# Ledger of designs, part 6: VH-VL binders against Large ribosomal subunit protein eL31 (rpl31e)

Target 1, 104 residues: Large ribosomal subunit protein eL31 (rpl31e), of Aeropyrum pernix (q9yd25)
Amino acid sequence: MPSEGTWVYVVNLRRVYWGRRTRRAIRAVRMVREFVRRHTKADEVVIDNELNNYIWSRSREKPPARVKIIVSIREEEPEEGGERIRKAVVRLAGRKLRPGRYKG

## First folded at step 6 (VH-VL)

Design e38 (from E7 with light chain S95D; framework fv_ebronucimab)
Fold by ESMFold2-Fast, scan of step 6:
Structure e38 (fold): chain C 104 residues (1-104), chain A 122 residues (1-122), chain B 111 residues (1-111)
Amino acid sequence: as target 1 above (104 residues)
Amino acid sequence: EVQLVESGGGLVQPGRSLRLSCAASGFTFDDYAMHWVRQAPGKGLEWVSGISWDSGSIYYADSVQGRFTISRDNGKNSLYLQMNSLRAEDTALYFCARVEDSYYFSDYFDYWGQGTMVTVSS
Amino acid sequence: QSELTQPRSVSGSPGQSVTISCTGTSSNIGAGYDVHWYQQHPGKAPKLLISGNSNRPSGVPDRFSGSKSGNTASLTISGLQAEDEADYYCQSYDDSLSGYVFGTGTDVTVL
């Protein structure tokens, strides 16, 4: 389980083809969100606009079979004296980045 | 009303082949992934194989990998299972089933056919 | 094949409640995948009873309810009736197998 930091993952989106044709883009975005929740144990998952647009644009024709993402994990205290939460921010990764720990 | 009707089952000797068919009606066939699920006499349900709406993704249970081939013909609203190198342990009622999407990607089987019986015996 | 674990049988009298457990592993229910339940009467095809842990399809009485906590899901039948005598199967997805897994099945008898 990753601690705080930045990690590169490749998400397999092949299961998007198992769902209904009309829900391909929605299914693909949910796959990314749930992959991140499962692998990082994050309380909040935020999907970057560029990543969201990439998936929706591709899914208009044919969803990508996989997508490479950068996940930044931080512990936050949203209100003073409140509970700390684990937040993951998910962005589209550059093509040549290797999976694993990323030092930005 | 959604209907799935299986056919092609029968008695066959070990090592031989059978092809099962499933005729679908009452829904847009090419919008759904389709699956085969089997049940040996007096036993539980076992997932066998699944195929996406476009045939671009196909998966098999380890027990049938390399021996069975799932396919579909969207123009005929039909699903098929080609079963080669049959074994006694393949004896089962074979169900055709439609899959509906679940939020956490554990999709469920919302409609089932009546099943077709395959008996592998000498 | 990694099956989900169910009790072989449960029994009750008309009007009572029975609960069927479905226990998985970290690669299926424990990974957060939804659990679905099917009812199968002798000689018949399975019928969807509960989807997405707790949702009842149209036509399923509200005396059937589902829940999930951790790596275990439960199906509860309240106000047990003679027509509930059937086999019940849970089902989820296993990411280590990249396939669907069913429970071992539970025979419900109404005495």
Scores: ipSAE 0.014, ipTM 0.688, lowest interface PAE 7.4, mean pLDDT 85

Design e39 (from E7 with light chain S98E; framework fv_ebronucimab)
Fold by ESMFold2-Fast, scan of step 6:
Structure e39 (fold): chain C 104 residues (1-104), chain A 122 residues (1-122), chain B 111 residues (1-111)
Amino acid sequence: as target 1 above (104 residues)
Amino acid sequence: EVQLVESGGGLVQPGRSLRLSCAASGFTFDDYAMHWVRQAPGKGLEWVSGISWDSGSIYYADSVQGRFTISRDNGKNSLYLQMNSLRAEDTALYFCARVEDSYYFSDYFDYWGQGTMVTVSS
Amino acid sequence: QSELTQPRSVSGSPGQSVTISCTGTSSNIGAGYDVHWYQQHPGKAPKLLISGNSNRPSGVPDRFSGSKSGNTASLTISGLQAEDEADYYCQSYDSSLEGYVFGTGTDVTVL
């Protein structure tokens, strides 16, 4: 939905507890991916390795209740004459960032 | 074979309480979230409550919040629903259901019990 | 209590194809949550028919298919048979309610 640029979101991960015990970390990553897809309408969502590792380290027994993410949105034409796609790159945000548009 | 067997339903007067049980077998009970779904006679399905594998997350439909309590005992492979302050509109067949993750991110009810009938009437 | 909207009834003759729609809102299907379908014969518990918009569980005939676009999901039954006469319910998750929502249900009659 937002324009191209960088945005900060807080994702609620409480629903990860409803998944199979052995799948809590993968469920949490899917929750972040789907949150970004729904809110940005991105065609492609890329989860940064640092964010992925943070979720996995926190989700062994008890997943984080929420995670703050920074999302960079770009519109790309992957090939000459190809359809334009909306791409979102998702990274772990620090506690100091406020939700909303990040201005650098 | 996955089996869910509900019990505890019956005829009860408005304002009274009733406790439902669900006995699970054929799978590792403490790996799954469990839910209660009800269906009034001749009507559609209504989600009532859900509980995570470890009881760490519990949610209720607005219609039962504050009156019903969901719980589970993983050592006994059992799910419970304590129903207090029962109303005529709580009359329904109550199903115990197991939840599984979908590929596209939304949980679905892959196995259901036969249900136990709760009738709230004077 | 918010339900997903389905037609009350759909009818067809044996061998025909019928489609049942399931329309949601921006907090459920429109938010991108999956739609699942259940079949319920009179006096029986619901049975999972389609999961994750289009996946068939083992034992479900391939004449049942599902799709989703925008805020609407559809269940198509091709080659209708007498045993398909049942109630059909769609189901999704609603983020505003933080819970599950079912469709209003569709009665399929096979003539």
Scores: ipSAE 0.022, ipTM 0.686, lowest interface PAE 7.3, mean pLDDT 85

Design e40 (from E7 with heavy chain W53Y; framework fv_ebronucimab)
Fold by ESMFold2-Fast, scan of step 6:
Structure e40 (fold): chain C 104 residues (1-104), chain A 122 residues (1-122), chain B 111 residues (1-111)
Amino acid sequence: as target 1 above (104 residues)
Amino acid sequence: EVQLVESGGGLVQPGRSLRLSCAASGFTFDDYAMHWVRQAPGKGLEWVSGISYDSGSIYYADSVQGRFTISRDNGKNSLYLQMNSLRAEDTALYFCARVEDSYYFSDYFDYWGQGTMVTVSS
Amino acid sequence: QSELTQPRSVSGSPGQSVTISCTGTSSNIGAGYDVHWYQQHPGKAPKLLISGNSNRPSGVPDRFSGSKSGNTASLTISGLQAEDEADYYCQSYDSSLSGYVFGTGTDVTVL
């Protein structure tokens, strides 16, 4: 399926510094989810636990200004065999990975 | 006052090399991604290459891949473009530009230098 | 090369409105990446005119406005003035190239 694939993105989280510190982690996770939904046209966006924990642990003291993510896009069959949905699974990427289609 | 000043352009023969420099001032250089954008005489803008604030991410347009090398020296507030195997189609005004980013990877060029002219001909 | 497509030229009289389109593909504008606009007067460096589809930097008149829908972005110049005679370029990010793409450019002539 050409619609499936894996992509590396860099999400700018600099604006999480707006407002109170206690909301920064929530805002950062929301920014990542909305970024992926907007750029991949996914119907469902799943944030990996490792990525979520990375953002939360860093945001307690100082949220990351940017986060590099790897997004795997899948066409999935829902239970009952309804219409396929476009699902994006978002994981933390290595710092040196380049944005774009993930070749390795 | 943000300032970007390019230098190093000139007339060069096909197949030879040239190195461009960009001197930055008025801002914290190592907080920003920096890019080279060129414009052939009477033509439009073409992105050439970009480098992240830490040199950890470097990208090139397909037209220059393998021939040009972007680098930066944060201690000197300087950006460089090493241009090898120059071709007539590389003839252009080369701009140094600073990238300001936004969430959702909405990167835009907020400041530009005056440009330095590179002419590749016999 | 994946460039963004703009009309070569648009023209209008002082006080009129002109609109410049910028059409991309599924790897750039269609993927949801924002569109930015630059104004370039003859012999000068480009100047940021609109960022993030519709935001005006400080000092840019409100007669300049931007919008985006699907794979197309538009720049509208209302109340056209002689000083608006310039080249205009759109710009976005392209995920398949892992780099930035500019539009083909539009020459605005004020008659």
Scores: ipSAE 0.006, ipTM 0.585, lowest interface PAE 12.3, mean pLDDT 82

Design e41 (from E7 with heavy chain S57Y; framework fv_ebronucimab)
Fold by ESMFold2-Fast, scan of step 6:
Structure e41 (fold): chain C 104 residues (1-104), chain A 122 residues (1-122), chain B 111 residues (1-111)
Amino acid sequence: as target 1 above (104 residues)
Amino acid sequence: EVQLVESGGGLVQPGRSLRLSCAASGFTFDDYAMHWVRQAPGKGLEWVSGISWDSGYIYYADSVQGRFTISRDNGKNSLYLQMNSLRAEDTALYFCARVEDSYYFSDYFDYWGQGTMVTVSS
Amino acid sequence: QSELTQPRSVSGSPGQSVTISCTGTSSNIGAGYDVHWYQQHPGKAPKLLISGNSNRPSGVPDRFSGSKSGNTASLTISGLQAEDEADYYCQSYDSSLSGYVFGTGTDVTVL
């Protein structure tokens, strides 16, 4: 379980093709969301618009086989009170970033 | 209604080949990944092979890798399994099955054909 | 080849409840992959009974229910009826095999 901070991951999206053709884009986004949820133990996963648009745009022809993402993790107070939650914000990473802890 | 009808099974000697066919109807065939699942007499289910809607992603169980070839013809709504170098252990009822998208990506077999029997014996 | 582990058989009387366990490993159920259940009557093709751990397809009676915790999924049949006498299989995905994996199967007998 990563602490609060920022990490670079590469997500394998090849199993998108095991799903339905008409749902390929949403399946790819879901795979990224669930990858982040499992690896960061986040309670809430927010997919950045640029990342979402990248996946949908690529999936119009064929889904990407992999995607490199930057995940920023923080703890927040939930709306209307309650227990603290872990939130992960997921963005599209540059091609040259290495997987692992992002140091700036 | 969704229907899957298998054919091509029969009695064959070890080392020989058979080609199974599955005719699909009642749905948009090229929207779905398709799979072969087998069941030896009196035994459980074993996944054999799967093929994506575009034939771009094909996988095999280790027990059949290098011997079986899965293919599909979307224009004919048909799925195929070419079985080479057959062994006694390949004796089974072979089901054609459609896979539906599951939320956590294990996917499930929502429709099955009635199966075609392959018997490999001398 | 790797399979999910189920008891060979369970039995009960009409009206009773029976539970079938399905135990996997860290490469399948333990990795968070969904578990699905199939019912197979003698001489028939399998029929989807439960999808996505606990979802009943249209037409499946409420007396069938599914759950999952850790490495184990369970199918519970309440109000057992004679027509429930069949083989039951769980199924998931295994990342180490890059393929689908079925349980060893459980024969349900209504006494």
Scores: ipSAE 0.463, ipTM 0.844, lowest interface PAE 2.0, mean pLDDT 89

Design e42 (from E7 with heavy chain D54N G56D; framework fv_ebronucimab)
Fold by ESMFold2-Fast, scan of step 6:
Structure e42 (fold): chain C 104 residues (1-104), chain A 122 residues (1-122), chain B 111 residues (1-111)
Amino acid sequence: as target 1 above (104 residues)
Amino acid sequence: EVQLVESGGGLVQPGRSLRLSCAASGFTFDDYAMHWVRQAPGKGLEWVSGISWNSDSIYYADSVQGRFTISRDNGKNSLYLQMNSLRAEDTALYFCARVEDSYYFSDYFDYWGQGTMVTVSS
Amino acid sequence: QSELTQPRSVSGSPGQSVTISCTGTSSNIGAGYDVHWYQQHPGKAPKLLISGNSNRPSGVPDRFSGSKSGNTASLTISGLQAEDEADYYCQSYDSSLSGYVFGTGTDVTVL
């Protein structure tokens, strides 16, 4: 459904509460990666360090119930040549940023 | 036993202000986005405003933008709607609603209060 | 166009099936956003009936079912009963509004 471009999504992380407290950050990151893969059909999903650090820092207090992400989708040439791959780069979005197509 | 109880409705003249409250119980209030949805007498549902779990994402319907202010107090498990510059068209039953979401921006309203009636008339 | 379009009313006899359509645009249902359904009895708050196009919450009878195709979602009530007489609303998300949209509502009458 989304083509190349930049999109804002909100990911529900409430299900991380069902697991072990010490593993909540790992589960939250996995949920974000799975959401992006399912929604964008990307071959590779890259979680930005700021987003990763945000989730990890929050998980010791109380995992965030939702996280707003900005996803940049592009097709990329592999190092060895061959077919293009679809890549999604996922970053933490600003809190006031509205979901949908991101307009610079 | 999720409960949402609205209050603060009443009869008010055009141009005046009114503040609605919603008291939540039976769940972890600060884990959920909360919304106001209204229904004019004999008419359908209209989304009014929503606020994220931590208050840093707030959205309004175009019809109320600049006149209404949504806020919450997580320490008191309470949601508020400050309504300024009220118009006859704002006459409606106002519901407090909790939002649950899914993986594709598929937010839905899983629990609703009974509503509080706001009548804007001279 | 901000609202999802539903028929004003549908009617049926006890034991029959009725279907309510909900038609959107390319910025909501057509964009792939899920459709949810609410049931509202007179004088009562709406109650979640179907979430995520076809998921039935605990406590909702299996005679209620939902589906979605393209720009249109449908709610089907099989084995219609007197207590199904109510207003039904669909709801989705609209990316052009960055907000939620409800259907115009359908009054179901059990004859």
Scores: ipSAE 0.006, ipTM 0.591, lowest interface PAE 13.0, mean pLDDT 83

Design e43 (from E7 with heavy chain I58T; framework fv_ebronucimab)
Fold by ESMFold2-Fast, scan of step 6:
Structure e43 (fold): chain C 104 residues (1-104), chain A 122 residues (1-122), chain B 111 residues (1-111)
Amino acid sequence: as target 1 above (104 residues)
Amino acid sequence: EVQLVESGGGLVQPGRSLRLSCAASGFTFDDYAMHWVRQAPGKGLEWVSGISWDSGSTYYADSVQGRFTISRDNGKNSLYLQMNSLRAEDTALYFCARVEDSYYFSDYFDYWGQGTMVTVSS
Amino acid sequence: QSELTQPRSVSGSPGQSVTISCTGTSSNIGAGYDVHWYQQHPGKAPKLLISGNSNRPSGVPDRFSGSKSGNTASLTISGLQAEDEADYYCQSYDSSLSGYVFGTGTDVTVL
């Protein structure tokens, strides 16, 4: 399980094709969100607009079989006396990035 | 409204081939992944094979991989299962089933046909 | 073999409550995948009874309820009636198989 920081993941989206054609884009976005939640134990997952638009645009033709993402994880302390919350921000990664810890 | 009607079952010798068909009506066929599920006499349900809405992805249970081929014709609202190298253990009622999207990606079978019986015997 | 374990049979009298368990592993139910339930009367096709752990399709009486915790899902039939006499199957998804898995099936007898 990753600690606080930034990581590059490749998400396999082939299960999009097991669902409904008319819901392919929303299913792909949900798969990315759930992948991040499970792998990072994040309490909150925020999908970047560029990543969301990429998935929706590609899904108009054929859903992407995989997507490479950058996940930035922060453990945020809410207002004084609140419980800590683990937040993940998910962005579209460039094609050249290797999976693993991002040191850029 | 939604109907799935299987056909093509019968008695066949071990090692031979058989093709099953499923005629779908009452819904937009190319919007759904379609599957075959079988049930041996007196036994439980076993998932056999599935195909994506565009035929771009096919899935098989290990027990039939390399012997069965799933296909569909969206223009005819039809699903097919080509069964080669049949074995006694393939004897079962074969159901055509439609899959619906679930929230956590464990999809469910919302409509089933009545099944077609395949008996593999010498 | 089926991947999800159910009791072979359960029985009850009219008006009683019966519960059917469905036990999986860390690659299916334990991984958080939803569990669905099907009812099959003798000589008939299976019918969807519960989807997404606890959701009833339209037309399914509220005496049928589902729940899930850890590696186990349960189907409870309250106010048991003669027409509930049937086979019941759970179903989920298995990430290690990349495919669907069914339970071993449970025969419900109303005495």
Scores: ipSAE 0.435, ipTM 0.840, lowest interface PAE 2.3, mean pLDDT 89

Design e44 (from E7 with heavy chain A33G; framework fv_ebronucimab)
Fold by ESMFold2-Fast, scan of step 6:
Structure e44 (fold): chain C 104 residues (1-104), chain A 122 residues (1-122), chain B 111 residues (1-111)
Amino acid sequence: as target 1 above (104 residues)
Amino acid sequence: EVQLVESGGGLVQPGRSLRLSCAASGFTFDDYGMHWVRQAPGKGLEWVSGISWDSGSIYYADSVQGRFTISRDNGKNSLYLQMNSLRAEDTALYFCARVEDSYYFSDYFDYWGQGTMVTVSS
Amino acid sequence: QSELTQPRSVSGSPGQSVTISCTGTSSNIGAGYDVHWYQQHPGKAPKLLISGNSNRPSGVPDRFSGSKSGNTASLTISGLQAEDEADYYCQSYDSSLSGYVFGTGTDVTVL
């Protein structure tokens, strides 16, 4: 995979239903975070507040079976002259976006 | 403090039905998914069925799909397994188990009952 | 048929170490799903021994340890004791079955 870019993914959250009720939202956020780590090899994953709020608000109802996310990957140098790290920023994607590389 | 107590097992002829019960205590029952796991005499563990905390999601192993029905009554802290069209291959000790989520992606069974024996034989 | 593969039996003497392997496929352990371990003494219910590949629940001695790499997970019992004589099962989740899978089980004998 390229070092930088933006992609749309669909994350399967069905397994959230098998865990503790009080842990549903935390579990769903964890699933998204680990999905992004696995697919992008990111060193740091930042979950956007809108995405986080979407998952948490749904915890009062049945959790979404899937969530569509948009992931932006960038390589950053957190300290001047330090080692570069791969950072992923994850946002809630519009439901009509198709999975794959996002160009606009 | 967590306790799971199964009941309802027994000797039954092929083609007949049995209903198993599991009484839970020592925790908030409606916060947890609950599962049935069986073990044939002298054999290994086999997952049978699971139900979410709200009964909104229910899963079955292929071997029991269409024959068994899992259900729960959160007001009574009880889990049930209705077993229809029983076969000799269903002979096993049936355990009630509570599920807890793992950090990455696989749930585990943190507490188990003592099991109730179901023998399907003529 | 989507059971995780374990050796049928493992034996050792008191104070020695034994290791039990648990081998899966690309739809379970190879897909990145965690592996959990259970200990079952004769006539008793299984007891959670290791969760999430390497976490020990409260009350489990530190001589039990777990690890995972690729398609294989391992349970190591160090300082083997007589009370460790039991059956041990690994467990994961299988995406092709949308359900849980257990290992074939390993009988640990302390000689």
Scores: ipSAE 0.007, ipTM 0.643, lowest interface PAE 10.7, mean pLDDT 84

Design e45 (from E7 with heavy chain T28D; framework fv_ebronucimab)
Fold by ESMFold2-Fast, scan of step 6:
Structure e45 (fold): chain C 104 residues (1-104), chain A 122 residues (1-122), chain B 111 residues (1-111)
Amino acid sequence: as target 1 above (104 residues)
Amino acid sequence: EVQLVESGGGLVQPGRSLRLSCAASGFDFDDYAMHWVRQAPGKGLEWVSGISWDSGSIYYADSVQGRFTISRDNGKNSLYLQMNSLRAEDTALYFCARVEDSYYFSDYFDYWGQGTMVTVSS
Amino acid sequence: QSELTQPRSVSGSPGQSVTISCTGTSSNIGAGYDVHWYQQHPGKAPKLLISGNSNRPSGVPDRFSGSKSGNTASLTISGLQAEDEADYYCQSYDSSLSGYVFGTGTDVTVL
């Protein structure tokens, strides 16, 4: 797997419903974070505010069954120095993007 | 305190139907997914079916898919299991159980009823 | 359905420690899903003993501890007492089955 790049994923959020009603939005965001961590091997996962707001807004009416995300991977050095880390930035993807590596 | 009380078990012939009920009290029933877990005599636990707080998501073990139907009535704090086309291997104690969230999405059964015995025999 | 593998029985004397293993596959414990443990006395419903690999619910003695490494989770009972005679079951989630899986169960005998 390349050290940097951008990928489009569809995350299945149906298992939000296996949990508690009062925790549905928090559970959905956590599912997206863990999906990205496992699929990209990222050391740090940053969820964009627009994506977070989308999930919370939809969860008030009915938790979304799926969400399409765009994930950008960068290798970077911590400010204090140390080993290079993989950082994933996760954003809400447009409806027309197909899953897979994003070419631009 | 949380209480789950099952009823509706009994002796039934193969190929027939039976309906189980579970009465819940002591918690906000609408906040929790509810499940059925069974245990054949002298055997281990087997997850059977689960239903979300709003009935919008329903899940079945492969062994009962197409034969059993789980449902709930939040206004009555009740969970149901309609069992059709019963087989000898469905003989078991059937437990009603409440699920609590696990951080890594392997949720756990924090409260169980006493169970109701279903015997499928000719 | 694939079950989680536990030893059929373990035994010990009062005051000793016993450990029960729970071995899964890449679709459940190996995939990172939490393991939970239940205690069942004869004729009774199961009772939650350990949640999320190592967390004790209120009222469960600290003699009970859980751990997980790779495909295997373990339940350890220290200071074994007569009331610990029971069946013990582990439980996780299996992504290939899209459902919960239980262990085969372990009978603990206090000699």
Scores: ipSAE 0.474, ipTM 0.852, lowest interface PAE 2.0, mean pLDDT 89

Design e46 (from E7 with heavy chain H35N G50A; framework fv_ebronucimab)
Fold by ESMFold2-Fast, scan of step 6:
Structure e46 (fold): chain C 104 residues (1-104), chain A 122 residues (1-122), chain B 111 residues (1-111)
Amino acid sequence: as target 1 above (104 residues)
Amino acid sequence: EVQLVESGGGLVQPGRSLRLSCAASGFTFDDYAMNWVRQAPGKGLEWVSAISWDSGSIYYADSVQGRFTISRDNGKNSLYLQMNSLRAEDTALYFCARVEDSYYFSDYFDYWGQGTMVTVSS
Amino acid sequence: QSELTQPRSVSGSPGQSVTISCTGTSSNIGAGYDVHWYQQHPGKAPKLLISGNSNRPSGVPDRFSGSKSGNTASLTISGLQAEDEADYYCQSYDSSLSGYVFGTGTDVTVL
């Protein structure tokens, strides 16, 4: 399980092609969310608007086969000051970023 | 109402071919992936093949790979299964089923036809 | 092809609860793929009973419930009734096969 910080992943969306045309974007977003949850063990996964828009625009008829994402992981306390939760914020990564820990 | 009606089954000799059809109605056919599932008499369900809405992705069970061909005609709301080089172990009731999305991309089959019986015997 | 393992049969009396297990491997249920359940009465096509581990389609009574943990999914039928006498199949996706996989099936007998 990665520690707090920022990581770059490439998500394979090939199985989105099995879904309904009108639901491919929804399916692709769900696949990204579950990929991040499984790989980071995050309690909350937030998909950035730019990433969501990218997937939707590319998934109207033919979703992207792969998407490169940048994931920022932080442990935060709930509003009422309860137990810490592990939160992952997922954004669209630039084409030239390499998979693995983002050190910049 | 969603309906799937299979046809084309029958008695056929080993080594011969048979073509199954599935007529869909009551929904936007080209919006859904479609699926063939079979059941040998007194046995369980076995997935056979699946095809995406645009025919761009096609998958086969290892037991039928190279012998069966799944296809669809969205203009006719129809799904097909061309079965070549039939064997006795292909004897089964063949169901057409619609594929629906799950929240963790493992899909499920929400509507099924009544099936068409294929008997491969001498 | 690899199948998910279910008990051959389960029996109970009216009003009792019965549970059917569905055990997979690391390439299907253990990989986190959802489990779906189908009910098949004799001579009839299968009907979707539970989708996505625990969701009931419209028209399915709340006495049917599903759960999943690790490599195993379970279907529980509470308040067992005569009409529940049927075959039950679990289904998931298998990444090593790149295809769908069904359970071996369980015959539920009432009485």
Scores: ipSAE 0.007, ipTM 0.641, lowest interface PAE 9.1, mean pLDDT 84

